# VHH binders against ATP synthase subunit gamma, mitochondrial (ATPC), part 4

Target 1, 283 residues: ATP synthase subunit gamma, mitochondrial (ATPC), of Arabidopsis thaliana (Mouse-ear cress) (q96250)
Amino acid sequence: ISTQVVRNRMKSVKNIQKITKAMKMVAASKLRAVQGRAENSRGLWQPFTALLGDNPSIDVKKSVVVTLSSDKGLCGGINSTVVKVSRALYKLNAGPEKEVQFVIVGEKAKAIMFRDSKNDIVLSVTELNKNPLNYAQVSVLADDILKNVEFDALRIVYNKFHSVVAFLPTVSTVLSPEIIEKESEIGGKLGELDSYEIEGGETKGEILQNLAEFQFSCVMFNAVLENACSEMGARMSAMDSSSRNAGEMLDRLTLTYNRTRQASITTELIEIISGASALEAAK

## First folded at step 4 (VHH)

Design e34 (from d06 with T107L S110D; framework vhh_8dlx_2)
Fold by ESMFold2-Fast, scan of step 4:
Structure e34 (fold): chain B 283 residues (1-283), chain A 124 residues (1-124)
Amino acid sequence: as target 1 above (283 residues)
Amino acid sequence: EVQLVESGGGVVQPGRSLRLSCAASGFTFSDYAMHWVRQAPGKGLEWIGNIYYSGSTFYNPSLKSLVTISRDDSTNTLYLQMNSLRAEDTAIYYCARLPKYYSWSGLRLDFDYWGKGTLVTVSS
């Protein structure tokens, strides 16, 4: 019966509503755990990026795009957004005698980019968000990236968290020591020291290398936390929308159920009345 | 059919040097980071160091002054040079591959392929 079909659909939609509400609460809880850490980590990298380079427009021969995405879906457009930005950076930095390579963090960007860019992907790491990450763990990941790729510029693509309803696609650039020496004010100042013998001191190259490594670790730590916050916020919004849409569908199905039930009762009454009338006519 | 085959182990006297080799086949060797790991009798695995496809190396700090890792991409061969060998260096030495695409486990020893190992015995 049609009434039974509508009833079964209502049960399914009500279950979806219940699940999406639960998922929203889980995302909210996870956001609370990470948000403070993300905001505090902004202070770690901003001074170094300002001094050593933050310009995504710098033209170099070897660019590496580090794309941060999630492992799980149902978080709006955050993953498609970082992929679009990453592809735009590829096109902007591609050219004769220029290389652009990808480092992918997260299953969602990996799945999308494996379709048409697999040959340009030098490294992918998934399941970073499965357990809470500390600075030491992100430093290991940053070190693995630095040692597995040659670069003039690293362009970290992530979603900076502003609020549950607002995420800002962001590109943070980390320059190699060679490029810093040529382009930055601090590199120029260190060039003065390179002309002198320094007793017991590190070379200019060693200082710039250590600063670039530290900067990248700090930027990556902030970027991973920002992207995690944006993922949780987007998931809250997506689950809220899904729950609301399920509620509207449930209301619509309830009206259909009531109309179908009423029509079924009316049909039964007509059949009973017609049968009784036929019996009366047969006399 | 990924294969890693270690060689060069044997009995060596304390204070001498030894070079181990790992022959790789069945994959594009130049695209992968490679690692050396050892296991002393009755003890757990100890990470020695790695070499990335770029040629950059990273060593266990306790072993950095004693070992050098290198690679020859033209022959698909990984090397471990050990100097000033001590009795405590007696172990089975393994060559291992870190996958280009991997899941985060919190450890850099989450390898997808290992060799069978080569035994190094340091004794008089």
Scores: ipSAE 0.322, ipTM 0.602, lowest interface PAE 1.8, mean pLDDT 81

Design e35 (from d06 with T107K S110E; framework vhh_8dlx_2)
Fold by ESMFold2-Fast, scan of step 4:
Structure e35 (fold): chain B 283 residues (1-283), chain A 124 residues (1-124)
Amino acid sequence: as target 1 above (283 residues)
Amino acid sequence: EVQLVESGGGVVQPGRSLRLSCAASGFTFSDYAMHWVRQAPGKGLEWIGNIYYSGSTFYNPSLKSLVTISRDDSTNTLYLQMNSLRAEDTAIYYCARLPKYYSWSGKRLEFDYWGKGTLVTVSS
């Protein structure tokens, strides 16, 4: 109804379009920087799966679900997805005399899960992506988690990067040394380790503990990088969609502005004509 | 509000045992893992061990045979039992709590609350 109101809306939408375009470029740049490292880090943990087996359904008394999320939003459904998977794992692993607890990485999963699951959260860490991610940094965090969280199995939930329009919710399981030892006693792939000679004063328990610590560091490093790639990809898609939507809105506002401006000019012309006619009639 | 108060320190003879206590108040003690840390004169902080909310413990491998950590959630008290004390065990002993929710700085997890410490002197 007001030309000035329409102009103010157009200015606001133009600013949104400019900001979302800039945010898309930043996300694209960050994705390019971490994508290679994420893909290369897959090689760090896959040998452990070959050695220790892939037991995502292993039944244990205490499961800890490590939920990886972002600190910032505007990244599609990546955060709601890891929360959904984490809650499903809670239901699958909870039971009589079975405990499930959460370790949350990232502000977004923390905020969502704090509403309904606060009592089950044993540790939350935010701002992990504020500093450049490297193996040394992630291994320190992984070591601190192992020292401060009691578990039989760690269930690491993250978004594996596939493309800028697709991410794969993924769960990686890391077993405690005690559970690994029990599994090796029953038989299976770890039972073959009993054939190896232990030298240098190290016990089998010490070897299994070091193996579990190293495995968790490797899995966490890959998972954090994968989740960062998925975050950047999802943000690119979200920003691109927001930019296109802003463009469409700007087009509609431009049409409205032109119609309002034309109507105002027409009204002004009518007033001028009427005034001239009134002046002529008065003489 | 949140307070950790250590007690039980003093002068002890070499080879004797000593039990330190940490009285916690101002928070739900049973929800937190608790730690013991010590600092010998002129040296840095040395982590002794922790006890999870479940009662399970994890010790510094260098000190595992010397110490036992326990807790009594009914009295909000953390304990450190030390056996076979040596002159090198002379230090200020601190009770410490880790935050449950914190921001990562790229460094080790930092304790959010400490006691003032209790001095243990092993006579020689």
Scores: ipSAE 0.335, ipTM 0.629, lowest interface PAE 1.9, mean pLDDT 82

Design e36 (from d06 with S105P; framework vhh_8dlx_2)
Fold by ESMFold2-Fast, scan of step 4:
Structure e36 (fold): chain B 283 residues (1-283), chain A 124 residues (1-124)
Amino acid sequence: as target 1 above (283 residues)
Amino acid sequence: EVQLVESGGGVVQPGRSLRLSCAASGFTFSDYAMHWVRQAPGKGLEWIGNIYYSGSTFYNPSLKSLVTISRDDSTNTLYLQMNSLRAEDTAIYYCARLPKYYSWPGTRLSFDYWGKGTLVTVSS
């Protein structure tokens, strides 16, 4: 192949290497900023598990699967994984007189699931990770979901961050106030209380509703941060692999370029020597 | 063309009741959660409540004892029933549709279609 074609390819691969190295550094920086917050936010929802129980297998008439994904790609299999888990939950919770719907967070899960599940998607939100999120902003998103989606159980699907090389697909369940009152021990105790004994004049239903809303906000805040950490970790790994692959390709292209250049120089020298000899012989 | 048209506003005496209506057209009304929002003179927007496809409602806790939201999918109409009206309830009342698919920061007040509003004046 011509030296020019090899030069142009080398320039292209060098650009890919520079871009992937830069993207790896950006992902690493973002991971450092979010990792501590994600780990600390795990403490926000654990008290609700103690109070309301851990009911991942509870059988209800209406389940809503909240699928957390990224808006940008190049983060390995994290998005395909949450879609796969979400679809499995759909099958597990579907049945006669049972309804399963999806709430999608992130462009990647939206794009995948719109192809064959659009009729079951009641809400989708994109660009959540465009700017760093705080608790207040996630609580507004949680409130928007609660106002626009009717459910007996929310099944929140996300990638829990374990390390930069290990992400755990996780499902967290949040129950509606009606289900909590019916099924949980604390709900039963509240159901038996005289309304006059409840401080602040709140009803049992109001207390359970406030608990469910706050639990969902806490779980969503943790889930969003966990998924963001997992996204950044997976992107670091993907970019590192791409950068190394680009480096290997550059090495191969450099060898090809040097061999082609070396062959061209040799040919030119042979032609010069032969030409000089032929001219001398012809005289 | 999506249209939302509020009606039923006017001057009302304190302590009385009033029902607002919102006529929806140009979309499948039964597929959307609908919201009521108000804006008092010189104040910001205040979310009142919403109603889901099933008829289930979710209210602003500050207003839940004073208002009831309902819908009639056969006539594509949304209702807001207000009881025990106070001077502070004087506002322009809007019905609004929340989009099913949106980009953050879509807040509870980030609606894709609004009515032009109907003025409710509670006499002093």
Scores: ipSAE 0.389, ipTM 0.666, lowest interface PAE 1.5, mean pLDDT 82

Design e37 (from d06 with S105G T107S; framework vhh_8dlx_2)
Fold by ESMFold2-Fast, scan of step 4:
Structure e37 (fold): chain B 283 residues (1-283), chain A 124 residues (1-124)
Amino acid sequence: as target 1 above (283 residues)
Amino acid sequence: EVQLVESGGGVVQPGRSLRLSCAASGFTFSDYAMHWVRQAPGKGLEWIGNIYYSGSTFYNPSLKSLVTISRDDSTNTLYLQMNSLRAEDTAIYYCARLPKYYSWGGSRLSFDYWGKGTLVTVSS
């Protein structure tokens, strides 16, 4: 009812509109900076699929789910989506004498999963995206994971960037050297491998270990960049929606302000007319 | 309270071997990968290697042939066996645990708990 109250609300909503428009532009700029690198990094790891095989449904005793999320919110459902997928993978890979652990990247998945799954979280890293992402930095993170977490299969959960309006929850599987050996054609030559290992098989194990580590760092680099692109795209959409909602609220408040102002003018006119009429009647 | 206490340091002659121990308390030792790190006088920290909760090890490539890391989960003890000691191995040796939860800081040696260190002097 008060014009002052309506003015104060209009000022607040106008500020929200300005902030959300600015945040959308920042997200768009950041997306442009990383999108090309994300798309190019797909070529870096995909050759490993041909060399080492891609068995996403492989049944193993030790699964580690690497959940990629953002540190900041306001990016739609990207974080809740990777948490849902990670929890589904936990259930699918859990069983008698089977172990499932989580590695979490990003504050948002950490906050959600700490409440329900803290005992299964072996490692959590936040603020990776506060500095410019590059291969060297991601390879250090991959190395930290490999040095502190044992696995038969690593299942990396992330949002693959397709377009500004389409993000695909994706699971990339990286197998341990032991599992690769068992599942590959190399594993099919067990007699030959056993003969070699008697004479010097540790050399083969070392090569497979180095190859698996390199594969993991390449897949992680792509996954981190893909998730960063998806975060920026989702934030653009969220900020656009917030800006539109603020605009609609501002329009409603403007109408309320105009009606309140008009009502005040009408009241003043009625009082003037009434006064004039009373004076006229007094003649 | 998490505590790591190193022991076994001292003065040794070049070419000899030495075994360091680290006694851990205040946490479930068997659930953590454990690390050995050293710092030579006037120099930065150098990561030596780690041992996973399974007993599998990973070493700094420049030191792999010179060291062996082992653990005894029944006594919550971590060991570092060093062979063919050289003057450049003179350093304070630390037992360390990597944080389970941390913010990315750019440093490879981002440990949450350290021992107070044990001095190894290789002197002719």
Scores: ipSAE 0.378, ipTM 0.644, lowest interface PAE 1.5, mean pLDDT 80

Design e44 (from d06 with S103R R108K; framework vhh_8dlx_2)
Fold by ESMFold2-Fast, scan of step 4:
Structure e44 (fold): chain B 283 residues (1-283), chain A 124 residues (1-124)
Amino acid sequence: as target 1 above (283 residues)
Amino acid sequence: EVQLVESGGGVVQPGRSLRLSCAASGFTFSDYAMHWVRQAPGKGLEWIGNIYYSGSTFYNPSLKSLVTISRDDSTNTLYLQMNSLRAEDTAIYYCARLPKYYRWSGTKLSFDYWGKGTLVTVSS
């Protein structure tokens, strides 16, 4: 029975529409919970940019690209975008005496990059967003990265949240204490730390190390929250599109159902007429 | 099976030096950053420092003038050299490894393997 086939398809599409609407509402709720914290966290790292300078093009021997992605899909192009930017940074920073390695956060970038870049991946962490994010959790992750990965510069790739239909691929650079100390020897704003040096310069090195570690934690906290907002916004948009497409498909299936039902009625009429004719011929 | 076995602990007088060893087996030692962590009686864990696969070291700022970490990849051995030992250095010293690929564990350091520890007692 062809009407049953169409009816079953209509049930499946109705279910998809219901699920995508529910997923959109969940994403909206999660975005609401994280958006304010992301915006507040922007103020935490900006003073470090003012103090240390905005030098995303600094040339170093060892760059580590920290790629932030989601664990779950259905969030548009946010994950493919950070992977693309991360690969571009690899090409820009690699050279005969220059090493580039990856730290991956999230299952989606891990799955993509393990296929052809596994040898360059020194660390991957998944399920960071399983529970609501807070500074303490992200600072532990930042500490794990610092203790497991050697670098001259960390280049954090994430999606900065602008709106539910727009995100900005962003790269934030954090320098190692050694590189900061070399830059401070030129003078600049960090030259003021010379006044705190006792005799051997160890105190200055300790201050720079603490500043770099704190800066990395602040930048990572903001980046993780920004990426989470962008994920939720992209998921809302994707689910909204899926729900609208399901609605359109349901409308088309309803027309098909009505036509199939009408065809079945005409077939039934033909069978009745044929049966009556056969009975008349048999007599 | 991954194993980390610390040795070299014992009773030592204040002001003296001591070198701890950690023998690693069951994995490619040269591929991993290795760490030293200690726990004083009744206190929490304190990270001492690490040594990257390249041989570069990163120390807890509170301890960097007092300790040196080194490795011998040919013997799969990690070392901790401690100088000018103080009573407050009395602790169980652990050798630990950070994993390369893991699921987030929450609020704790994400070491995947630990040794059983070696006791260092600094007293007369």
Scores: ipSAE 0.361, ipTM 0.619, lowest interface PAE 1.8, mean pLDDT 81

Design e45 (from d06 with N50Y; framework vhh_8dlx_2)
Fold by ESMFold2-Fast, scan of step 4:
Structure e45 (fold): chain B 283 residues (1-283), chain A 124 residues (1-124)
Amino acid sequence: as target 1 above (283 residues)
Amino acid sequence: EVQLVESGGGVVQPGRSLRLSCAASGFTFSDYAMHWVRQAPGKGLEWIGYIYYSGSTFYNPSLKSLVTISRDDSTNTLYLQMNSLRAEDTAIYYCARLPKYYSWSGTRLSFDYWGKGTLVTVSS
């Protein structure tokens, strides 16, 4: 153990501490900016649950799992968690004459799932949160997804924000127009009114398609904002933990440095005393 | 090997119509959305529009009234119908494939494969 080696380790640890503190502050600032928007966006999709019902376990022939992840790491287990939930949904919804496919949002889930599930991934989009998002941009993405995949049910997997220390893996289900007509009360009622449609009026199919598109856009907007909040909260916690661990390591290295220095001083003092004693004996 | 080959270009008089074709090979054409893009001499690329695998289209607002994009999945062919051609429509026209794995740029304007292009000259 040399003082030089200990000093070099201390420098590295101090740098980690500075970087993690800065990253924590950035994450905290971004969380403050997005949290209110996430909470407000919950109101956008909740009326659809009242209108169309909550069908998380509905049995369909084709399920598409939309997995929301981050592009950057250092946010605890949020990305591994959505991948785990997405894989569980694959097992639960697979069966004879049943198909499950993935749409991946974010680089981290893409990297994990490309290793063993690439053949089941029909679409992936990264860098969605590179710039602040508004509803209009998310609705364009939602429209792109709807036009590029075939489904009976969309299973949107994301981390719902509860607090900076609690993120809830959540699955939101959006049904295709065909399934809504068969399974929902509103679909049944619209079917009864189809024969009374006025010439030039919107058809039942068009109404249900518009409802499904708008519902998916609303759910996606909320889910993206919730996941962004969870990412920032998890990053704050991870950076706080890393900064604390760095501080503890720095304290241990400081003790080691002081002990090494004291040992060196003691050795030098013993040598001086021994030399002085030898010289005194020679006189 | 993915290949896109544009055809149907040539010299055409102002006010006339022209239909361009793009023959696709080396991939499952029906699974992909496709773009049309053009480049006038001495100018940058101008996006025309795209068509999803389902047949739904999205056009550049400045060109919407002048063009129609369609596809025939049975022949692996993409089409661009142009009406009321103007001298400013003189350009090399490219078809391009929309990737399944892409980075968000606000719109679906990224391409993974392009054709070599076909020249359209609008001149009397």
Scores: ipSAE 0.450, ipTM 0.707, lowest interface PAE 1.0, mean pLDDT 82

Design e46 (from d06 with H35S N50Y; framework vhh_8dlx_2)
Fold by ESMFold2-Fast, scan of step 4:
Structure e46 (fold): chain B 283 residues (1-283), chain A 124 residues (1-124)
Amino acid sequence: as target 1 above (283 residues)
Amino acid sequence: EVQLVESGGGVVQPGRSLRLSCAASGFTFSDYAMSWVRQAPGKGLEWIGYIYYSGSTFYNPSLKSLVTISRDDSTNTLYLQMNSLRAEDTAIYYCARLPKYYSWSGTRLSFDYWGKGTLVTVSS
């Protein structure tokens, strides 16, 4: 191997190390910007779980799976994980007289699922996280989803942020007014809604519809922020690993460069000595 | 082949009403949200409203009191009902299909297929 080839490889690896360190810092900065908002948004939807219960396995005829992914890669297994969970939900909820449809958020899940699930994808939205999101913007997206799908249950699939090294695949379920009413009639936790005070001529059905729409907006807002945090944390980890690997490669190349340089000097010395000996022998 | 064909345009007197139709073919009409868009002479495109597959509508606030969008999925037809027409409503009216797959811009004005348009002239 020539010293120039080794030197060129070292330059390329140094460049990779610099870029991955910069990308890690950008991801860290973005995580700091969104983490507080994600944590605070958990309080927005948790009261609905207390009121309506958590019914992840409820048997319904029409399920819509909302899959949250990123637009950009280099974030570990974040996107493949939500796709696997979404496909598992499809298999679990599909059957005779049962329908499962997908709503996909983010370019990465869209690209993966378009291969074999395109017929079941009713809507896809990309570039949602290009700019920082507020509740009003996510509520517009939630409304667009609700107007484009007919459902008994909405299953929101996302990566809940726990720490920069731990992300939890999570499924949050939002039930339609019809299903809430049916469960309320059978009894159980939803029976508390029978006691709700009806004001201004609003029916129980209208109240449940408004509640379900608001719940979905709250869950979506939290889920989008959680997934964004998990994406940034995973990208930090991926870039950190890439930077360390580049550093190790650079160390190995530096050692190779030094050995090649020393070997070249030794060879030059041997040539000088051999030349002197040949000149003396020729006398 | 996806086709959208508008009809019902023509000359109408101010204060009258008019209903435009859009015949859709080449795709499953009931799966798509649809839109009406107009272009007045010498002006840019002006969005009128959307109708989702469910029948839910969302209108341009400046036009909400003057128009109604509806659909008949059994005949693959989209309708635009216009009331109290004014000279400023003179435009070419386009039927457009909203894509199932779009980039977030806050507003769904990216259409994947358009009709050729129908001219509405409001004059006395």
Scores: ipSAE 0.415, ipTM 0.676, lowest interface PAE 1.3, mean pLDDT 82

Design e48 (from d06 with N50R R97K; framework vhh_8dlx_2)
Fold by ESMFold2-Fast, scan of step 4:
Structure e48 (fold): chain B 283 residues (1-283), chain A 124 residues (1-124)
Amino acid sequence: as target 1 above (283 residues)
Amino acid sequence: EVQLVESGGGVVQPGRSLRLSCAASGFTFSDYAMHWVRQAPGKGLEWIGRIYYSGSTFYNPSLKSLVTISRDDSTNTLYLQMNSLRAEDTAIYYCAKLPKYYSWSGTRLSFDYWGKGTLVTVSS
């Protein structure tokens, strides 16, 4: 109940409030910079769904789950959410003669999944957001994944940005050219377009490979931007909550400080009165 | 210390075959996908192909009919078999590996280690 102890606590809480307000403003600024690009990038991959198919329920021998997370924390549950979805996909797709591996983007999912899934991680990339998130940079990452990772289906897990208070865990599926060719032979979804596309003497396999690679780059570009927006939105909410909590603590400490100060004044007055009374009694 | 040492290069006549080797040490070779990359004089890097730890291969479509990549995990050796060599195949050939866990550098293939390379000259 020292006045100085309470005063020192008030200084600490004021500093926390200042820092959390600053972090909220930084997150808001970064969200404004990336939100328009994320929304516009949705148009890049959606046409491929009609041409190549989405097929999230397709059963394949080798699935690779691409988990998108952030490098920095203090963004609510967005990282724990993508890890939970990724682990659920592992359980759903793993089985006898079925392999599931992880590609992790971001430090936070890496840290969580290294604890119990390290042997299933084929690739991990951090600090992607340190450089500008443009199509060229993301396409290089997509190319690295395609050249280093064997798959039948890629299942990209990310947080789709809906609003500053709503983030939707989303899974986008990209199929290998071999699986697409098998599906197109059975279902005939590409039958009408095949004749036009191979008219120049290129094989159907070459065309499907080029389309699948471009589709993956487009989906990854959108997913990375969506996840970045969701990270910034979640961080705004987390910092707002922290700032409000700090404000409440500051109010309580101010009340305690005032009570302690009043008690000290009362004690001083009692000592003065007692001393005067003792002097009168001594005469 | 990680080392990749390419060998088997030299002067070869057009239309003949050549096999390149890459001896790996300093890491668990069987855990990594391995790549072949080449650079012709005055040109940029051209990716040839990869072999995954399972033995599954994928090639640059422009080179698929001309090359075969294989590995021997017991000797930590990667191979590149080239058939029907042409003058345009004259280049320095590198073997390379991608790290499993890395920070983004923005580089083309983000390879963490390259060999010194072996020169293949198709002439005469």
Scores: ipSAE 0.366, ipTM 0.618, lowest interface PAE 1.6, mean pLDDT 80

Design g01 (from p12w with S59Y; framework vhh_7pa5_2)
Fold by ESMFold2-Fast, scan of step 4:
Structure g01 (fold): chain B 283 residues (1-283), chain A 126 residues (1-126)
Amino acid sequence: as target 1 above (283 residues)
Amino acid sequence: QVQLVESGGGMVQPGGSLRLSCAASGFTFSSYAMSWVRRAPGKGPEWVSTISGSGGRTYYADSVKGRFTISRDNAKNTLYLQMNSLKPEDTALYYCARSYVYKWSGSTYTWEFDYWGQGTQVTVSS
C-alpha cells in the first residue's frame, strides 16, 4: 500500500470520526431538551387508567395498533422493535370475528410495513417532528386519528425512554366509550354516573367520549415524547460506537503509515549500502 | 381483491349537475378514507375531495368548494360525489381512490392513494 493511499484513508476516517462526534453531540442536546418533558408527561394519563380501568384482556371485535417510529435512521433497532411488537399484536388480536388495523407514525415504520401489511394500514403520518413537539400539535394528530379511524381498542406501540442504553418497547391501551360503558355497567367505578343529574344537558355517552378523547391525547403526547427521547438516546449510542470504531481504525492506519514510512527508510538505507558496495567493487 | 367501480358520468351543459357513485369491494370500506381524483385532457391528476372512513370529515380542493359534495354510505360500500354548477373546466375522467396514507405537517394534509377505479368520464359542454 503506498504512503499516499494510507494518508488519504486516514483523512477520510478522521472526517467520519468528526461527523459522528458532532451527530452524537446534537442528539445529546436534543435529548436534554425533551427528556424532562417526556418524564413529566408520564403523570398526565395515570389518573385516566385509574378512572377508566386497566383491563388489557377485554374482548373487542376491532383493534387498531398505532405504531410510533422515527422519520430518520441511525438510531439502532428502535424502529424494527416497534414493528415487531405491532406485528405480534396483530397476530394476537386477529381472528375470524376480530379485525386488526394499523396507524403508522413515522417514515421508518411505514417503509417496513408497506411491503407486507399495506391492506391493513388505515392511516400513515410522517414529519410529525418537523416542528418542535408540543401538546397542541400532538392533540391535533390524536383528534385526527379518532375522527378518521373506527375502533374498540387502540394499542399504542412506542419506545419508552429509560436511559441512553435502555429503551423499553411499550404498549398502552385506550378503550372506546362503548367498551368503557359496558365495563362500567358490570360494576365499574363509572356505574355511579347513572345516579347523577348531569348539568348542562351532557349525557353519560358524551362524558365518556370526552374523557376517551382527552385520555388518548395525553397518552399520545407522552408516547411521542418518549419515542423521541428513545430515538435521540439510540442515535447517541450509535454515533458513539461509530466514533470509537473510527478511532480504532485510525489507530490501525497510523500503525500502517508508520510501518510504510519505516520500510521506505529501510529501502533507502539498503540502496545506499548497495551503492557503497558497488563503489568498493569498482576498485 | 380490492375493486373500485365508478359510475354516473356523462355529458351535461354548463350549470348542470351530475352525481357520481363508486362501488367498493374487497376491503373494510368504513375503515378507509376515500377520495375523488380527476384527470382533465392534457393535464396531470388533480385531487378533488376526500371523506374520512366514518364520514365525519370532508375535504375539498379550492376549485370545487361550494359546488361539490362528497358523501358515503358505509352500509352499501358506496362513495358519492354530487357535482353542482358544473363548468367546462370540470371536464375530466373522475377516479375513485382508496386513501390509506396522508402526510401531515401540523397544518396541512396530503393524501396518498393505493387503489384506483377505472374512471368515469364527465364532459361539460353545450
Scores: ipSAE 0.039, ipTM 0.512, lowest interface PAE 7.5, mean pLDDT 81

